VH-VL binders against Probable pyridoxal 5'-phosphate synthase subunit pdx2 (pdx2). Designs and how they scored, part 28

Target 1, 248 residues: Probable pyridoxal 5'-phosphate synthase subunit pdx2 (pdx2), of Dictyostelium discoideum (Social amoeba) (q54j48)
Amino acid sequence: MEELIEENNIKIGVLALQGGFKEHVEMVKSIKHCFSECENKYKYSIIVQEVKSVSDIKKLNPHGIILPGGESTSMAIIASSNNDGENIFTFLKEYIKQGNFIWGTCAGSIMLSNNVDGQKVGGQSLIGGLDVLISRNYFGRQIDSFETKINLNLKFSKNNNNSILLENFEAIFIRAPAILDVIDKENVEIIGEYIVTKKDGTKEKVITAVKQNNIIASVFHPELTNDNRFHQYFVQLVLNNHLIKIKI
Short names: E, the ipSAE of ESMFold2; O, the ipSAE of OpenDDE; V2, 0.75 times the mean of E and O plus 0.25 times the DockQ between their complexes.

## First folded at step 16 (VH-VL; framework fv_refanezumab)

Design m2 (from k2 with heavy chain D54N; at its last look DockQ between E and O 0.52; V2 from the best seeds 0.00; counts 0 for: pae O 7.3 > 2)
Fold by OpenDDE, look of step 16:
Structure m2 (fold): chain C 248 residues (1-248), chain A 121 residues (1-121), chain B 112 residues (1-112)
Amino acid sequence: as target 1 above (248 residues)
Amino acid sequence: QVQLVQSGSELKKPGASVKVSCKASGYTFTSYYMNWVRQAPGQGLEWMGWIRTNTGNPYYADDFTGRFVFSLDTSVSTAYLQISSLKAEDTAVYYCARVDTWDYSGYLDYWGQGTLVTVSS
Amino acid sequence: DIVMTQSPDSLAVSLGERATINCKSSQSVLYSSNNKNYLAWYQQKPGQPPKLLIYWASTRESGVPDRFSGSGSGTDFTLTISSLQAEDVAVYYCQQYYSWYTFGQGTKLEIK
């Protein structure tokens, strides 16, 4: 019943400058299943490719981009932008505005955030688009790196009619940022939360992942686990959007 | 009993600086963000921003960037508001108020008594 | 920014009578994910700091008399004092904390 339509393949770009881009690529390649709304007459393949420049992105013309990495990745992107004829941040801003999907992990989430803790509201974001307040290296002031289990509510639409709850998802935090608050609660969906227990026993709830339209951010590193379900979530979102566009 | 006790009234000349303190007691200082709210004479309330008591990271509202600095001394459970290059329009009562970090509650449940800062030539 | 507008700016009510203050937000402060209204009411007496009365639009803060109540959802909210007492003379503020923080301009309540 299912037919492979080559022209309807999903293309994912992974920004590959200094971050854990290889792990993201591997996770995407490992995807064999979809969560929902993928049962249709047509079968799709997923093409994932590393991209290092605006030229690479244009050549691939991906339906979604993963923005991986840590602080070093951010610096590398900035450095690259100075050497290339076209600024990759500027390109990604437009890429997002066009409705293409982007997922930022760790430092990537910071780059996508409109507000960074300690900075002026409305300050210049590297990419921007996500209406949250994010803190750089939040966990670095507490625990540098750690692993824990978190719950994730994966929403495929604004209405909770199509959502998957992942319980006890393995989450790896590496000098991780934290989303402290959602600025636009109307449009930003909270995917995950975590209660941080400090050394002095005090507790604070932080947001671990969010979605706003075509923008996804997570402060943990699912690519460093053996669980590709968050990657499946991202690809599913991309696929759903693509199906709408091609009116299948 | 939760208490926020602020420093006393200040009279300053234009161009000077002022530092207002807010000492917290009766609760775990680092479990609540500290907010600052300005109220000009006979006017309403203006949220200035907050400081995360566990990290020391401040967030400033749009109208309160540059000359306004939030800081902490966690050893004495005290938050500070410093205003530099004071202007006449800075004349106001400044309040500290806490907000719960657990519920992301935006409501301010406890307030300091306020500190009047008067800027006059 | 979400703009909060109160009405009236001032009102005088007789002792024992009902006082009603309205607050309107420029956009909804109802969060669909938890179905809560991010709206609070404060009371400020002369020479005193504001005091929290109501949060989540309708939840009374501990120690607040039963005569105070909050209602409304979305963009329209109301603070009601069922039977005005002398100690209720104050300026009342609504506040949204849906998107950062903004206050209404305040409503001065006096005894007629």
Scores: ipSAE 0.019, ipTM 0.500, lowest interface PAE 7.3, mean pLDDT 87
Fold by ESMFold2, look of step 16:
Structure m2 (fold): chain C 248 residues (1-248), chain A 121 residues (1-121), chain B 112 residues (1-112)
Amino acid sequence: as target 1 above (248 residues)
Amino acid sequence: QVQLVQSGSELKKPGASVKVSCKASGYTFTSYYMNWVRQAPGQGLEWMGWIRTNTGNPYYADDFTGRFVFSLDTSVSTAYLQISSLKAEDTAVYYCARVDTWDYSGYLDYWGQGTLVTVSS
Amino acid sequence: DIVMTQSPDSLAVSLGERATINCKSSQSVLYSSNNKNYLAWYQQKPGQPPKLLIYWASTRESGVPDRFSGSGSGTDFTLTISSLQAEDVAVYYCQQYYSWYTFGQGTKLEIK
């Protein structure tokens, strides 16, 4: 009888227009173990590359893309200006609609959001798709950057008890946005929260990470830590999706 | 003690403008968003939208884009509703109502007394 | 848009009897991430602004008499007044705050 051998290359693109894309590449490369148990009959390898154009993305044909932190306005301008008739953000809109996975960190979260606090019509270009309300200047109003430990409730399936709690995850906030509200509660799941004590002593609860089906967003920078568990989470989601597709 | 005090009733002709005020006291104004709710005579409640008091950014419900403008003067803890090009159909009581930002969206815990705007020739 | 439908449009109940007002949403207002129903009930007496009675479907606001209770989950909700008193004559509104805001059309409660 033939030996059952199935190999899978999980391909991750990191959008390298501006910002912290190198750190994301190194974090993905550091993944040595399955975060969740892999199926017995499947083996996988992780391939990660920087992508700078629609051509780069098509050549890699990634199963998932990471949108790093940086200056969101600058990234939108570069994405629109650096394509020879091919807008990266327009391509990514379709990439998402096709069911491919995308994870935005910090500025990347802003680019994925449908509702940005104070966004003007005809203003900065966005990818969209994530139905939340996000505030660009939330944490920067009080302090430029800070680090803290947070809990993350990693969700793998909608309305499923397969969540995993990551306790005391180091979260690095650098001029970070905050998600103020979930507009589509049917499809958006909260992964992380943070309680801010305002200057007057009143408290505000903000969202630091969410999942909407194939869209993941976090406002902190896990790529700047020694903890690759959030990157492992993203890769696991990509792997799970790939396994579903090959069984069709 | 939380209090929302609105400006007095208005009698206007079609085509005019009106600006309703809602002065807040007894709490930190910028910690709570302000909503506007319309109630036509003998009818139910209709949410018009809110304004984020910490940023001044409004959201308008679909039926209230255009002629309706929310604004703030945070120095006097006051929210405003301006209605331009008044129509007879704008005759209603207009309420301001506060919402707590905790747990993201919430219920309207304190209401102003309402401002009757009457539009007739 | 989430449509909130109340029933009945009006009712008359004898003093001391139970009054029941129903509210149905066109889609679930239960958020699975926090397991909360994003539904509130308001009371509006003639010439007065609405007053919050119930939030999170079943939590009574401070100062609201214990004869008022809210129940239900998902799409079907009920406001119950266990022993009607004369001061309870009002119009009652349900409201969802799950996706923006929508009010029910109101239910007028009278003494029979």
Scores: ipSAE 0.380, ipTM 0.736, lowest interface PAE 3.2, mean pLDDT 86
ESMFold2 (binder alone), look of step 16: mean pLDDT 93; pTM 0.951

Design m3 (from k2 with heavy chain V99R, light chain R60L; at its last look DockQ between E and O 0.64; V2 from the best seeds 0.68)
Fold by OpenDDE, look of step 18:
Structure m3 (fold): chain C 248 residues (1-248), chain A 121 residues (1-121), chain B 112 residues (1-112)
Amino acid sequence: as target 1 above (248 residues)
Amino acid sequence: QVQLVQSGSELKKPGASVKVSCKASGYTFTSYYMNWVRQAPGQGLEWMGWIRTDTGNPYYADDFTGRFVFSLDTSVSTAYLQISSLKAEDTAVYYCARRDTWDYSGYLDYWGQGTLVTVSS
Amino acid sequence: DIVMTQSPDSLAVSLGERATINCKSSQSVLYSSNNKNYLAWYQQKPGQPPKLLIYWASTLESGVPDRFSGSGSGTDFTLTISSLQAEDVAVYYCQQYYSWYTFGQGTKLEIK
């Protein structure tokens, strides 16, 4: 007799105000495997839903949220916050502080950053929480949009012993920002880097993805590829955190 | 040879404005951050912020917001520091210093000779 | 903000003798990801701008005499001049660039 396995659900919300959210949803739905051994006494399923408001988020009560999209997404979020009784930015700030996981892609990464290039120290971040310096549309100054292969060092803990190296990961940059520096090097881990050759022939190393505790940011668009490993990474982080919380 | 040459000393009255220049030569101007550092008489060094020379994007330290403006003229490889509404406490030597964009390094390898700004009534 | 504290504030050393300047950071400036200490040393002579001597805590800047050396890791750093020369009279500053930029208060080095 097979022992009854308790079923648990990991719930992921994808902010669906404008652009790119469908692709993220599809990517999460496509996840079939865990990076780590996920064979335990519990059976886990992944539930992913689009969320468009604070009310939607509360209803879903997700363990993690994906912030997708380009600049248009940022504008849409700003617009939506003015229409709803509860400010989505304020909600997300609290959501992060509570230890829930959030992943910002492209424009999402900018919204999560505490410091934006061209702004003053202490400038107002839309959401904040990520202690990096990010440059808006960094690649637009050199290259508008491009695809390349990058290596990703997926960090599951602050301990270097728990990481997975993904080589030759297809990364799509669309007028992409770039993380110029890590401000809190104690808590922020670099996941991806890219060497940029500038027009003048000089090179600069920029950061393409980071993890700070429950905050993940990437400046490229993994949702536009057929590679769901970054989404798997995010879901795995959420799962690991969930397991700790329920003391399994 | 890498050189940063700054404009000459300035004497200003309180409330006035000053604009200090820093002309770079001997290297690719747009490949380095230009930093500004303040040193009051007999005091230590204070980082004011930087400007990216490729984008023109400035970043200001907390204590140097509002009255301080970084700018560029890339055509002449020159960075500028403008201070408005000058106060007596702004009396200091101001240095420009470059930072490499590579490997997130923050050390400042070349410095201008400094510009003394004196604010006196 | 990371606070940098130098010791001593002033130091007098005889020509040819060893000079040692200490710098402490309020928190570690060692980045685990690359195992580098984000610490630099500068020399400032009277009426001159600071000059970079050492970066990454122990790497000597090109053109700097090898009598200068940097050591330490984490929160405690030391600048050493193995044999003090007359031209070494200056104020020395440590700087962290781990999180933004902060300088030590400086150490005035004179000949005894």
Scores: ipSAE 0.723, ipTM 0.873, lowest interface PAE 1.0, mean pLDDT 91
Fold by ESMFold2, look of step 18:
Structure m3 (fold): chain C 248 residues (1-248), chain A 121 residues (1-121), chain B 112 residues (1-112)
Amino acid sequence: as target 1 above (248 residues)
Amino acid sequence: QVQLVQSGSELKKPGASVKVSCKASGYTFTSYYMNWVRQAPGQGLEWMGWIRTDTGNPYYADDFTGRFVFSLDTSVSTAYLQISSLKAEDTAVYYCARRDTWDYSGYLDYWGQGTLVTVSS
Amino acid sequence: DIVMTQSPDSLAVSLGERATINCKSSQSVLYSSNNKNYLAWYQQKPGQPPKLLIYWASTLESGVPDRFSGSGSGTDFTLTISSLQAEDVAVYYCQQYYSWYTFGQGTKLEIK
């Protein structure tokens, strides 16, 4: 049915305030197959656009938004300076509460977090909603940038019922944060972890990616790789949510 | 051997300040978070928060976000708890306790001997 | 916030007998992502600091006697002393580390 095809038009906004938004747009455009399951009963069109203001977001009316990495302080300043009369971060708080999907990478994950280690009174504004404790620049204390292989346990629903393991996923860390703890373990699922070996040989396990319902966070930069499977994952989550809303 | 040795007891008047020390030995100080736990006389244990010993970044439990300050001197492997504007209700034993770090959240595996702070007029 | 409730508040047990202390959390402290119970038990003898006995609900800390054991999952946990000894007179606390930290109110264990 032509009407069903139109209703499956998946719209993804990429917040283009600062950072790697162009790379995210290209990764979404590169998606040729549905993740885990490709069904022919409903055709999917993926529309991805940069969004720079609340007006841009409202015009696109996206089903999901990607919040790129970059300098989180700069992005917070730009977000408060938009000329359409609304702070973008305030709008995104409501966007999340309405059940729309959002994915923050690197600095984007910091902006989504409820608890930021070392946060000062009157400091950087945040979107919030993700109930984790995150530490800025956790990895950059020793090495500013590195790449490593990690395993990602992709979760599609609450609980560990239906997951897909991506082994040896190439993860790029650039002055990256780390999630030190999950505060709301009932609603936050761990997608990725990493083991840090300290100078004295002791080991600490940190979290590199999580899902809390409609909020996805990753501390690494999948947009800087040749592997679009994390972008496929996000788009699949958005598609699944859209299909539920139109009762398919 | 892991040891946490705290400073001696303090007797203070309301409105004064106190600084409790917790000196660590037998392990790499900056590899483990340091926690503070309060126990009023005859009462149970109350977690006050922790400090990252590698960054000096504190986290305070809700009831401890004002007059309580955690700090470090990593050159002598020592954590500090400062309490300002003391009230009679601050009378308690204050413990430092080390957090195990393997699984990104942990329990308190080693405790200091405690420091009694008495606030009376 | 997660409330930890212990029962009984006070317990008197004869030497050599079994002592059982219960701890209930206001919500599950079992994390499905790693299948671990974020629950610890501490012993505090008179005039001493707390001492870790058990973590992850059932794992004994090094140097803790085998007569101590922990069991339970989710919201209901039990500390058991299989054969009470005089040195076990203490207050026992459970603690969750699932969402920040909270302690139970304590259970005072005495010799009957």
Scores: ipSAE 0.649, ipTM 0.840, lowest interface PAE 1.5, mean pLDDT 87
ESMFold2, look of step 16: ipSAE 0.634; ipTM 0.828
ESMFold2 (binder alone), look of step 16: mean pLDDT 93; pTM 0.944
OpenDDE, look of step 16: ipSAE 0.573; ipTM 0.833
ESMFold2 (binder alone), look of step 18: mean pLDDT 93; pTM 0.944

Design m4 (from k2 with heavy chain D54H S105T; at its last look DockQ between E and O 0.01; V2 from the best seeds 0.00; counts 0 for: pae O 12.7 > 2, placed apart)
Fold by ESMFold2, look of step 16:
Structure m4 (fold): chain C 248 residues (1-248), chain A 121 residues (1-121), chain B 112 residues (1-112)
Amino acid sequence: as target 1 above (248 residues)
Amino acid sequence: QVQLVQSGSELKKPGASVKVSCKASGYTFTSYYMNWVRQAPGQGLEWMGWIRTHTGNPYYADDFTGRFVFSLDTSVSTAYLQISSLKAEDTAVYYCARVDTWDYTGYLDYWGQGTLVTVSS
Amino acid sequence: DIVMTQSPDSLAVSLGERATINCKSSQSVLYSSNNKNYLAWYQQKPGQPPKLLIYWASTRESGVPDRFSGSGSGTDFTLTISSLQAEDVAVYYCQQYYSWYTFGQGTKLEIK
């Protein structure tokens, strides 16, 4: 087994414009091992840093970026105002196209979506790339925040042969969006679901987490729990991609 | 009980406009998408597109952009199809149909009775 | 668009006999994430709107008689009527809802 050298360490950027970026940094730092598959093949270390500008991202040169939840309008404004002469969202569009990994939580999921239900002309700036339909106010005021147990089918490859089921995962929803539909079913895989009982007694399934190649989205806040397994999942995906690129 | 009741048949000349209504009852109108499907006399079914009733955002299939407009009045649980600049080829029965959204993209579980639009000089 | 091709275009079947209608999609309509085939069957009797029979390739809609069954996966699907009744005379359509919507051209079923 080869030990990863400093320049080949797994580097994770956490976009620190607004919202819950500190909690994500702590969760990534708490990862002392990855899934057992990683343990059997290669040693690595995880470097995590807050990034606040395009310059910060370029200096870190991360293998993956986490977009935290928070107030999406504020984040879009800050991204335009404090970008060292470049718009951070425009840079992230290219970052994604280059095959680098990105994971959006809550508001981060909205920013990654190609279709936001009820988006107004001239509305807030989006990064895009994720071919789903998302609703930012799905739960309304009566389901403002809640916690529940959900099952997550973690998918590592397109063939569905390398999936891991996490049962009874604690999911924290805070004014959370919901993914209403997958537009590109060929490329978007469903990781998590939730069944909502509406006031008229009818039921609807909504999607709580998806993977589209190098784009991960979740509407819940795993960073606010004691369970770092979703962060482990993201890091594992980033590591797997890195190992393919260096041909080991 | 879910019902979709459409407006009556229309007889029009080429170049005119028509507006077909589809009134829903027995369910929460804004919780489901409404589709429009065309069937020319003696022919098969042709999906025209849908409108997302929560947002009013339409999607039109390729052949139905421009002259075909979907709209809503959620206060009366009604969807509308407007066809402008009518052509003889627009002669068809037009159906509204509800999408069952279980498992994200659904099939057409309830259909209106259809509205015949005849375009002839 | 995903093209849906039915066969035959029409068939005649004796009362009480089995009727089989085939539907082929130009690409797979099996969504690996939920392991479901996004395929429906509709029945349209003369002068009536279409009526949903089968969804998810093999699930009967409520109120549809047991003699109707759907089978198949991926690209090849079959609607079977195990014992034809007089009221089953109709045009039958398959439909994919995997990527937007397309219908097959229809299959006219008659009593022989």
Scores: ipSAE 0.151, ipTM 0.616, lowest interface PAE 5.2, mean pLDDT 85
Fold by OpenDDE, look of step 16:
Structure m4 (fold): chain C 248 residues (1-248), chain A 121 residues (1-121), chain B 112 residues (1-112)
Amino acid sequence: as target 1 above (248 residues)
Amino acid sequence: QVQLVQSGSELKKPGASVKVSCKASGYTFTSYYMNWVRQAPGQGLEWMGWIRTHTGNPYYADDFTGRFVFSLDTSVSTAYLQISSLKAEDTAVYYCARVDTWDYTGYLDYWGQGTLVTVSS
Amino acid sequence: DIVMTQSPDSLAVSLGERATINCKSSQSVLYSSNNKNYLAWYQQKPGQPPKLLIYWASTRESGVPDRFSGSGSGTDFTLTISSLQAEDVAVYYCQQYYSWYTFGQGTKLEIK
């Protein structure tokens, strides 16, 4: 059996300040490195590690970072940044600009969004980069936390040559935000949508997950399920990018 | 339709510098990396590297470090190749070619017409 | 670096006859995750830039005539022109894009 070389390791960092970072780590660990049916030996291995600071991230030098959800996640990051010499938000902005992959879950998706509903026009996002309009605690305003089934269109190719449709994917929403609109419709791909029934009985379509280049956002919590396919999606994107970046 | 239009032929002396342009049209410029490929007269193709059009981050192949600089002007959907301290061996046709950033395909589907750079004393 | 080696260096084929060009990679260019061969074929006519013919080892680019076909997997690949036409006179290159980019040395195809 061909052994993996260290250079073929995909490194994933999970920001571990608040939220379900442990669950994310476990989900990533459960991945078998192949989304589709592949009978060939895996060329790459996955290393996942919790990161709590800029120094941790630098040390790990991950190919992708997961930003877990949590009500106080943003505040915790801000608080941490005030105590550290280097601001983690500033670092992550640069991290994204460098083309590294980032996935924001729930609160993480808010942090990545350029436009947050309720904020003044021109308000600065904590991290930014995602050209969408996201509403904070959208579902909290309508209903409590809930679980439902959604469909996810996972595209690995812009031309739909390589896509996987996940039907009836278990999605857990915890006072979840919602992506209301895509600002850059040319570059932002909608991964999932959901029809929300409001309290008054009216229907509204919301976007549950998007991808823009190296930025992925989901408003639901796949890490709280037993389905690691979204994590597989993220990791495979990272892997594909890694292959392009270093071509090994 | 997708087009990559490169600047015209250049005649330079050794030690001089040259800047070749590649103007893209007919597609979203920032959705494809721009590659540079060198072809010496009567020789094969050599991949020089690419530049990420979204970030401006270049990568240079091992043989093309130092004197070669990739740059962008995204406002006009143009990629540039600058070669400094030109040598006779730099005489070649230089091509720009795009690669899909989304598909991570790697193959070069559209090419510029090429720019001949001649270095002669 | 993955080294690409084409054979033959030059080939003369009569009009209407089959032309076969081989390409070997120093290591496999088959990606296990998607089971695709990161191998392309290009056609370059005199005074023109290369033109993509085949990608993923066997998929024809749009507009490429049916007489062109690619086959192979792993380390051994073949470009076949089933019935050579006059306009097919060119230099053909294989290219791997599995690990960065490397081209074969090219095969000059002429009419016999």
Scores: ipSAE 0.000, ipTM 0.496, lowest interface PAE 12.7, mean pLDDT 87
ESMFold2 (binder alone), look of step 16: mean pLDDT 93; pTM 0.947

